# VHH binders against Programmed cell death protein 10 homolog (ccm-3): the designs that were tried, part 10

Target 1, 215 residues: Programmed cell death protein 10 homolog (ccm-3), of Caenorhabditis elegans (q17958)
Amino acid sequence: MNEEGGYLGAMTYQCLYSPVMEKIKQQHRDDPRASLALNKLHTALTTCEQASPSFLYDFTKVLLDDSELSVNLQESYLRMHDTSPTNDLIVSGYEQNADYKELTKRAIELRRVLSRVPEEMSDRHAFLETIKLIASSIKKLLEAINAVYRIVPLTAQPAVEKRKREFVHYSKRFSNTLKTYFKDQNANQVSVSANQLVFQTTMIVRTINEKLRRG
Short names: E, the ipSAE of ESMFold2; O, the ipSAE of OpenDDE; V2, 0.75 times the mean of E and O plus 0.25 times the DockQ between their complexes.

## First folded at step 4 (VHH)

Design b6 (from a1 with D56E S58D; framework vhh_vobarilizumab_d1; at its last look DockQ between E and O 0.87; V2 from the best seeds 0.00; counts 0 for: pae E 2.4 > 2)
Fold by ESMFold2, look of step 4:
Structure b6 (fold): chain B 215 residues (1-215), chain A 125 residues (1-125)
Amino acid sequence: as target 1 above (215 residues)
Amino acid sequence: EVQLVESGGGLVQPGGSLRLSCAASGFTFDSYAMAWYRQAPGKGRELVAGISSGGETDYADSVKGRFTISRDNAKNTLYLQMNSLRPEDTAVYYCAAYGSEIDELFSYMTGPDYWGQGTLVTVSS
């Protein structure tokens, strides 16, 4: 596996496989044999991922390498965040708590504005307006993280602080890639940085969920 | 070289007014986003007001309606009109410039590229 397989791999089932699997399940909801087969496929895919990290990412790359399809994976993943399920951004069991609810809201908003980047990069005016929304969304998410930090159990606070530091680091990297993009037009690096930021956003909520289940 | 020189600080009574100036040199002033920051004793430096190269302004909630940022591109000068001053406005006020619009948009974590030396504003009886 490589670095891309790390952060994209963590999102591959959610972005590429889960939406297709749900669509097929709905198309066959009146057929118990299809439902059983799809559940078995889901289990097999997740079992492979557990046994070999980034399996679905690697599997997808092999399929694409053997095909005639030319696909920009970074842009594709980013675009798919707009319509992908957001249940991974919910703090389970705390959906009615105002601070956790705000965290979920701001995480979803950031994911959605970042998903617009590939479509808008070539239109400088639209891109600058979207960058304003991204900057505002990052600020609001940081405020929500700080609010949650104050209410999580003391044993969870170091992990939340670590996730906050990583999120800030990748937010700064994203800002720097934007500055570089306006000079050298390297669109791929913007998409890479945006996907890394989406991953860090997901890791904040995932870490909180893990810590709340343990305490 | 970029130079930012503040002036206009001083002692004023509550409810009073002051106008801060920042003379800028060493760059094309029209192209830079500018800001005022302040640092009260024992506190971190905080954004007070910003103005983009295009003239769009933004203010901290604590000063909105009382302070006005403006720029005079002909004089290469940034201003902060401070009205209805309160004791909590006591701080060293800094003029700042951003190297890009991106840095301004992410100012809460990227910070300004250039700083002035600061001018002290004291609000007390």
Scores: ipSAE 0.232, ipTM 0.592, lowest interface PAE 2.4, mean pLDDT 87
Fold by OpenDDE, look of step 4:
Structure b6 (fold): chain B 215 residues (1-215), chain A 125 residues (1-125)
Amino acid sequence: as target 1 above (215 residues)
Amino acid sequence: EVQLVESGGGLVQPGGSLRLSCAASGFTFDSYAMAWYRQAPGKGRELVAGISSGGETDYADSVKGRFTISRDNAKNTLYLQMNSLRPEDTAVYYCAAYGSEIDELFSYMTGPDYWGQGTLVTVSS
């Protein structure tokens, strides 16, 4: 598996399939049979993904290739992050805790503002404004992570610290990529770096959920 | 060769004023965001004030209303006017430069491209 299959694969269900599931659910909200079918499909998709990491990503790529559709996956994933469900960014069982709520809020905000990158990058002025928002959002998420670090069980602190370090690393990488973009206009690298940052954002919440569940 | 040379530091009584200067050379000064940092004994280095290449300013909460950062592009010089000085302002003050507006935006994660050697400010009765 290539690097792209890693971080895009990890986001494929939430980014591509979950929105479709939700859309169908709304379209068939008065049909109990449809609801049952959606539950079965959800279980099947998640089971496949758990059994074979990036399975849905690979499945999607094959589908696109066989249909002879040329799609920029990096840009597509970024754009879809704008409307994707955010249930994966919730700290389960702690929805009423102020610090965990803040974490969720900031994670959602960062994912949403990063989704603007493909649309804005062709306009220097607009893109700079978006970058300012991204920078601010990253800062706020870091603050939220630090707050959560102080309240999680001691046994969870090392894992949270690790995820914070990775998030910072990819945030710095993103900033450097932006600097380079204004010189070489390589939009693809900006999309890659942005998606990686979205992935790291998700991993923070996932790790916290995992540690709290086991604790 | 890039150089940032601070001056204006010294001993001052509480309530007094100092004006720091930073003479810049070896780079296109007017294109850089500039900042003042300080490091007190036994503490980490902290941002005090920043000024963009466009002249927009920002300050740490601890110095708002007392300190003013400014720049003279014609002289390639950065200034820090410090009024109403307090003992807790005692530190080595450093001039810093950011090579791009992106660096400025992400300054909370990344350091400046260039640093001065620093000038000591001591506030004591």
Scores: ipSAE 0.374, ipTM 0.703, lowest interface PAE 0.9, mean pLDDT 93
ESMFold2 (binder alone), look of step 4: mean pLDDT 81; pTM 0.820

## First folded at step 6 (VHH)

Design d1 (from b5 with S58Y; framework vhh_vobarilizumab_d1; at its last look DockQ between E and O 0.89; V2 from the best seeds 0.73)
Fold by ESMFold2-Fast, scan of step 6:
Structure d1 (fold): chain B 215 residues (1-215), chain A 125 residues (1-125)
Amino acid sequence: as target 1 above (215 residues)
Amino acid sequence: EVQLVESGGGLVQPGGSLRLSCAASGFTFDSYAMAWYRQAPGKGRELVAGISSGGDTYYADSVKGRFTISRDNAKNTLYLQMNSLRPEDTAVYYCAAYGSEIDLYFSYMTGPDYWGQGTLVTVSS
C-alpha cells in the first residue's frame, strides 16, 4: 500500500512542527495570553495531522518553495531522527516487561542507524558498513516483534502480524532501493524508503499501544 | 549455464579441521557475493558465512573465530576453512551466490540467486 500522504504528514508534524511548538511554548511559559494562543495553534496542527494527512507536508513544501530555501525534507527528517525524542516507541504501562522493552530498544536502534544514511552515502565503503548495520538492526527488530507477538493478547495478534508484514514489505522495498542507488545514484529515493521504514517502527509500537490500552 | 560445485566434505573427529571448496562457472564470479549455508538433519538452512564482491566477511555467531570464508577470483572458487569442529557442526554445507551484496546482507528475507547441491560434513568419533 502507498501511504505516502499519511506518513509525510505524520513525519512533518513529528520531526518539524511538534519540536518547534514545544520550544516556543517553553519560551513563553510565563505569558498566559501567549500560552493560550500557542495551545490553540498546537491543537490546530494536531487536528490537521489527523484530518488531512498530507496537509502539513504540502504546507511545508509550499513555504520552502516560496521562501527560496534549498532544503531536502526527506534527508532532513532522517537526520532529525538521530536526536529526536523516542517517546512514541515506548509501550506505555509495560516499560518493565522484557519483551516490550526489547522491542523499544530495537526500534530506537533502527531509527538511529537509518538517521546516518544521508551522511554516510557519499562514501561507498562507509555506506556499505552502514547498510550492514541497518540489515542487522532490521533482523533484530523482526526477532523482537516475533517475541512480542507471543505475549500480546490473542485479540491483538492479527493487528501485530499485519504490522509485521508491512514492516517486512517496506524493508524489502528499502533493500531494492539500495540496489537501484548503486546503479543510478538517486539519493532521494534512498531517503524516502528509509523514512518509510522509520514510520513503520512508529506504526508497530502505536498499534501495540492501542491494542493494550483498548483491550 | 550457472553451476556451483562443492567439495571437501567428509568425516572428521571433534576438534579437527576441514576445508570446503566451491567451484563456480557460468557467471561473472568476481561481481557476485558468495555464501556458505548449512542444513542439519531436521532443521532449516542457516547462513554460516558470507563474503562480498569487495571481500568483506560475515559470520554467524556459532562459527565466529573457528571458520574463515575466503575467495579466489582468479580461480572462480569460494572456500570455507573450518577449524575446531564440533558435533553440532554436522550438516550438509551449501554454496550460494548473490547477484547483489545488498541481498546477502538482507539474506534473512532474500534468497540467493544460485545454490550448489551441497557437501556432507560429519563431525563424529
Scores: ipSAE 0.642, ipTM 0.817, lowest interface PAE 1.0, mean pLDDT 86
Fold by ESMFold2, look of step 7:
Structure d1 (fold): chain B 215 residues (1-215), chain A 125 residues (1-125)
Amino acid sequence: as target 1 above (215 residues)
Amino acid sequence: EVQLVESGGGLVQPGGSLRLSCAASGFTFDSYAMAWYRQAPGKGRELVAGISSGGDTYYADSVKGRFTISRDNAKNTLYLQMNSLRPEDTAVYYCAAYGSEIDLYFSYMTGPDYWGQGTLVTVSS
């Protein structure tokens, strides 16, 4: 699963490991040795992820496979976006700029509405209403990307345009997957394309952050 | 052969009303989502209104409250009631059909399966 380890791997720390680490730190708040050990664990996990970008995804998959738990990874990752931290969608240093703030808002909204897909697919009426919301959220995010394109440095514009093209490409793949789903009921393909779209949304913000730090 | 044939266009005074019709043939009309587009001279086509196979409607902000889209599945006909017409509504109006209402929801990036020939609406004194 080369491609799956790429896009799911990129979101594994934020969706799985960061929230679990916070819960465990809270449970052991009165134990200084546990607190020190948890800090070392955090450092080790980030070091491994830096050395091997899919490490946490691979570790999670081996753990689940060896446990023989029947877990649908695509649906699980989508569901976790409902309540996962969204600090990865903030444009650092520009939090008060209206255009960058709007980009963050629309990226969060799209992530949240996509997270509802696994729960709603079996109810055709509810799912069609959610699809309307997804389509509207994609449109609003595209408008926010266009507004940001006008204000980024000229040196950053090619990268933003490339990310917009990729986002549009995966948005079209998602809509085609929905049409196929209503014909053949293949729910897994819907979840795959939704996760890919979440990843592309994250890449837009990440690319903007990278370009603004250098310029 | 799929055919979408618009009628009802013409010259109308500002503030007036006009009703467009689109007669459809060559496909299963009641299974399709339908839409009206318009194209002013020198501009691209824009979605004006859409209606799903089940009757759910969508309107561009510029026409909300003034235009009403409707369909008659027994007659295979799509309608657009245009009230309070303005000079900026002047355009060629096109009937369009979508095989999936998902494509209508994503119309900003997905084109329709079929187009009509267009009917001219001119709003002028």
Scores: ipSAE 0.638, ipTM 0.808, lowest interface PAE 0.8, mean pLDDT 89
Fold by OpenDDE, look of step 7:
Structure d1 (fold): chain B 215 residues (1-215), chain A 125 residues (1-125)
Amino acid sequence: as target 1 above (215 residues)
Amino acid sequence: EVQLVESGGGLVQPGGSLRLSCAASGFTFDSYAMAWYRQAPGKGRELVAGISSGGDTYYADSVKGRFTISRDNAKNTLYLQMNSLRPEDTAVYYCAAYGSEIDLYFSYMTGPDYWGQGTLVTVSS
């Protein structure tokens, strides 16, 4: 699942719509009707996503096209990861567990530091510093994943291992993309690889939640 | 031919100091990130310290505050100053070279392009 509509689609609600929902919620905090309306909208949007994968992504693209707005979606998604809600990175029901808490922490940190990529790419020195942080963050997340692997139910371990392997794969791809970038200055590929890595990060937590819920 | 030749290893008492050197040849030294690895008996090879072409340094937690990695580009030489040595520091120490700083940053996933043959450091009373 490395098509743009796949990994960006999977992140569309959390990255684009969730922040908007939150902003509207805050703007209408004194209106008891607003909460109900927002819940209905959320249910409708999620239902659409379930009925048609990447529905919101496709909807967004059509909206942009019809509006004649030229937007670099890869960079936009990355930038928005900086301020997006992080509830999707929480292991539900295990918020007080040290290992699961660490996983959440490191997942959030990685997503946040990756969001710096578009801004820093134009400055070699600054970008190298950011890359160092990203590398460190990836390492720490891997350590957190390993810790969680040891405490999840045995029935969940295969799924966690699979996600870890995929995460490592895309981490390596990201590092290689960075090496190439400093040669060819193809910023788009860096953004793509970064978003894929964000997606893999989310999938780790999602998979854990699914396995723990079913266990 | 690329060569990395370590020197300076030997026997030292706990609390002592030792300085390792790595003489590099056969490649553009100043363009490479360099690192020291070590392998203790029965253990895997681990990164001890790294230094980018720009001079940024990295250390394993186990050696922070005790070891210092440095380089002399004019001499094509990498150094590791080891202070306050402990018995657990006993290992063969290897010099390593990375063609990209990126690879050094991601060294936990990617190995170096070149290795030295290693020099033995023994810390014992």
Scores: ipSAE 0.709, ipTM 0.872, lowest interface PAE 0.5, mean pLDDT 94
ESMFold2, look of step 6: ipSAE 0.625; ipTM 0.813
ESMFold2 (binder alone), look of step 6: mean pLDDT 82; pTM 0.831
OpenDDE, look of step 6: ipSAE 0.691; ipTM 0.866
ESMFold2 (binder alone), look of step 7: mean pLDDT 81; pTM 0.828

Design d2 (from b5 with S53E; framework vhh_vobarilizumab_d1; at its last look DockQ between E and O 0.90; V2 from the best seeds 0.74)
Fold by ESMFold2, look of step 6:
Structure d2 (fold): chain B 215 residues (1-215), chain A 125 residues (1-125)
Amino acid sequence: as target 1 above (215 residues)
Amino acid sequence: EVQLVESGGGLVQPGGSLRLSCAASGFTFDSYAMAWYRQAPGKGRELVAGISEGGDTSYADSVKGRFTISRDNAKNTLYLQMNSLRPEDTAVYYCAAYGSEIDLYFSYMTGPDYWGQGTLVTVSS
């Protein structure tokens, strides 16, 4: 599979399937057969994703390609983050710790401001204002990561530092893509870079959760 | 050759004012975002104020309401008006240039394209 299936694949259930499943549940909340079927479908989808991390992404691409529908997946994933659940950004068991709580807050804020990119790219003034917010949000998230680094177990510090380095790398890549966008108007590359940054943000929190479970 | 030359530093009492200037040459000044940095003794350089190509300004919280950044594109000059000076404002102040306002917004992870020589500001009773 391709690099896109890696980072978009990791977000596919959360961005595309979970919101639709919730909408359909509400439409059929008084029908026990529909409720049962939807629970089975949820289990099947998550099982497929666990067995193959990009399965739902591949399935969705084949479905759209075969249907001849023209959908911009990069922009769609970004827009869907505005309403997607954020439980994946919580540090489990440490929800009341000030430093981990701040990390969660800043990760959610960055995801939300990045979700606005597709709507605002063609309005230069609005987009520059959103870019200022994105830059500020990245700075605050870095500060939160640094604070968490100081309180995680020593055995976890190398992994957190590695994730911070990757996050900085993709943040710089995003900044360069923005500069290029104002010259060549390649909106798709901005969306690609934004989705990669959302993925890196998620990986920081996921890595911390994994290391804290192991002590 | 690009040059950024600061002037206007000196000794001033608390509550006083100074105006810093930065004369720029060797690049298209009006297409660059500009910033003032400062470096207090024993500390790293920190962003004080920034101004985009179009004149949009930003300030560090510690100087907001007391300092005003401005630019004169006809004279290729950047200014920093510093009012209500405090002893903690004592530092070497540097002029900096960014090829894009995007780089200014992300200045905490990417340095400017050009630095000035610095000018010393001392605020002491």
Scores: ipSAE 0.702, ipTM 0.850, lowest interface PAE 0.7, mean pLDDT 90
Fold by OpenDDE, look of step 6:
Structure d2 (fold): chain B 215 residues (1-215), chain A 125 residues (1-125)
Amino acid sequence: as target 1 above (215 residues)
Amino acid sequence: EVQLVESGGGLVQPGGSLRLSCAASGFTFDSYAMAWYRQAPGKGRELVAGISEGGDTSYADSVKGRFTISRDNAKNTLYLQMNSLRPEDTAVYYCAAYGSEIDLYFSYMTGPDYWGQGTLVTVSS
């Protein structure tokens, strides 16, 4: 679950495919046939992913390998988080609730600021400023999670608490990775830790949606 | 042995000013991020202000514009200038040291490496 194929795999559709789907949709907005095709493709991709976890991640890796493209996936995923759709961070059916709206807002903000990591790492001063923003964003998301914890059904509270604990764990890991980076300049580990934190952010919202749907 | 010794606390009227000092010893002061915390009666300890190794400062919203954190590396001393004091500022104020400025940024999740014993500030008419 915490391996690359796990957390990157879980984010592959939203991070890589969803943006492409949206772009194609916009390019063919006047073609009803294209719209229909996109719906079919979406359904097919979703079905494949459900049938085989991390299917799209594996498919993407094979595609890149066969195309002889050298791509840093960790860095690429981080960068793409900046413009990826955010529908996966919405608490469905509760968009009007202030606490759930705040959760969505803070989740989006954290994902967006983490996407700046690859660009800012080479500049110490700029990176430190970004780190401050990330730290602040994490804090605000934690506050939002705590607020949601108080309003979700009692049956959902244990799951929310578990996700919170994992989020805190990976937040601490991220901070430690940053400290290490300023010593060893291992950018890859920072990207890994950042992506893991993005994944944990998504899992918070996903878990809440799952529990509210079943409630 | 590492020591952080706070001083400058006392009784002051609302609107008054105090300057706290923290004398550090037993570690490389100029390599540490420093912070002031406070704990009011019946409340938890909260971060008041922080200053990085490089001199970057941060403040709690409740003290912005009134408090100023600074450091003198030559004297191994941390300062907190407190102006326009209010009754709600009454607390024991603690000096804290972080081995990394990153930990200061994540202070809500990470405790400091070293603590002082604290100095009492009482704001009352």
Scores: ipSAE 0.682, ipTM 0.855, lowest interface PAE 0.6, mean pLDDT 94
ESMFold2 (binder alone), look of step 6: mean pLDDT 82; pTM 0.824

Design d3 (from b5 with T110E; framework vhh_vobarilizumab_d1; at its last look DockQ between E and O 0.81; V2 from the best seeds 0.74)
Fold by OpenDDE, look of step 7:
Structure d3 (fold): chain B 215 residues (1-215), chain A 125 residues (1-125)
Amino acid sequence: as target 1 above (215 residues)
Amino acid sequence: EVQLVESGGGLVQPGGSLRLSCAASGFTFDSYAMAWYRQAPGKGRELVAGISSGGDTSYADSVKGRFTISRDNAKNTLYLQMNSLRPEDTAVYYCAAYGSEIDLYFSYMEGPDYWGQGTLVTVSS
């Protein structure tokens, strides 16, 4: 599995499949059988992912290839982040805590604003405005992470710090990629860096949930 | 040689006004994003205001509505109009230049390319 399969794979269910699951759920809201079927499907898909990391990503790629559809996955993932469910960004069991709530809020905000990148890239002025928002969002998320760091169990602090460092690293990579973009107009690299940043955002919340669950 | 030379600092009473200037040389001023930073005694340096090469401005919350950053590209000069000054505004104020406005937007992670030597602003009754 390549690097792309790593961070995109990790986001595939939430970004691509979860919205479909929700859509079907809504279409069949009055059918208990459908609800049961959806639960089974969810379990099956999750089991597959556990058994084979990035299974759904690979499955999706094969599906696209067999269908002879040429899709820019990086761009597509970014766009879909705009409407994807955000349950994966919730700190479970701590929804009423102000700091954890803020973390969720800022994580959602960043993922949403990053989803605007593909649409705005072709307009310099619009893109600069979006970049300002992204920068602000990253800053606010960092502040939220710092606040959470102070309240998580001591045993969880090292893991949170590690995720913070990685998030900062990819944030810097993103900013550098933006600077380069305005010189070379390589849109693909911007999408890659943006998706990596989305992934890091998700990993922060996942890590916190994992540590709190085990604590 | 790149130079950023601040001026206009001094002693002012609370509620007073002061206008800082930064004379830039040695680089293409109109292509750079510019910023004002300040450092109070015992505190870290903080961004006060920024202005892109296109003239877009940003401010720290603590100075919004009171300070105005502007630039005159013909004179290669950056300005900071400071109104309604408070004792907590006391600091050395630094002019800074960014080769990319992106770095200005991400100023909390990236520093400027060039710094001035600073000018002292003291707000005291």
Scores: ipSAE 0.725, ipTM 0.874, lowest interface PAE 0.5, mean pLDDT 94
Fold by ESMFold2, look of step 7:
Structure d3 (fold): chain B 215 residues (1-215), chain A 125 residues (1-125)
Amino acid sequence: as target 1 above (215 residues)
Amino acid sequence: EVQLVESGGGLVQPGGSLRLSCAASGFTFDSYAMAWYRQAPGKGRELVAGISSGGDTSYADSVKGRFTISRDNAKNTLYLQMNSLRPEDTAVYYCAAYGSEIDLYFSYMEGPDYWGQGTLVTVSS
């Protein structure tokens, strides 16, 4: 519960609640009372999320559990990245710097290839081909992280190194989960580890943005 | 007891060819992914070529088009055909085995299960 609330919680409002609120606003665009009520609901939901991280994720889980709807949230969140915006992977103010631009490119590529996992797991040959692409993408992202490490301010280097270590740790966990999957066919664990890796990729770029603003 | 025994190393002129062999025993060769690594003096070991249990191959950029990895599952033997050799190819070459092809794909962060003792290749005029 708390594990999923960590990495899935970070994306719940933007992935689930914000799009639904926009759709309902469009459906009732001719009703000013509905529009006002929806704006108040939006404010309340965002306030709850700020006050209690993962609140909307927890709320969603309780609703699904109580209703007994069978929704695979791990696969659903992972698939959302196939067509989602990637503005969160840009190093703001440095979009034309070769090293930061390469970091953004490799982060986007890894996110996109990981989003393919739920559809390809049942076809062993297709999945092995995708795993090769994931391994290559992780290697290229690590190279981009190393290049960025050399050019960030000295005060930012410990944070970048910490994020690199976390990314390597979760990459190894993903690799081990894949090996286990070919033994026990536990598709859920593959999706869990893939989502955790997506989160770690985002955290690298977020941390760099924070350190470049603070410097 | 697992053994990987390399052979075929030696002294060769630039532009020459060598074929390395690795005789494997003590494990189910057919189910393992196999690789060649090399270590130049004062350097770390680097992956040269890999081959999956199903025969899918991969190569380091520095050897593409010059080296060919292959396997003979009936003889439990891994090969590396090295053509157009350069002085930069001088190294001890190691046979390596991976119990999972996934570890080969992730070889930059995972080590093989087994190593050979190595065979020296010297490329010099």
Scores: ipSAE 0.709, ipTM 0.851, lowest interface PAE 0.7, mean pLDDT 88
ESMFold2, look of step 6: ipSAE 0.703; ipTM 0.840
ESMFold2 (binder alone), look of step 6: mean pLDDT 82; pTM 0.830
OpenDDE, look of step 6: ipSAE 0.710; ipTM 0.864
ESMFold2 (binder alone), look of step 7: mean pLDDT 82; pTM 0.830

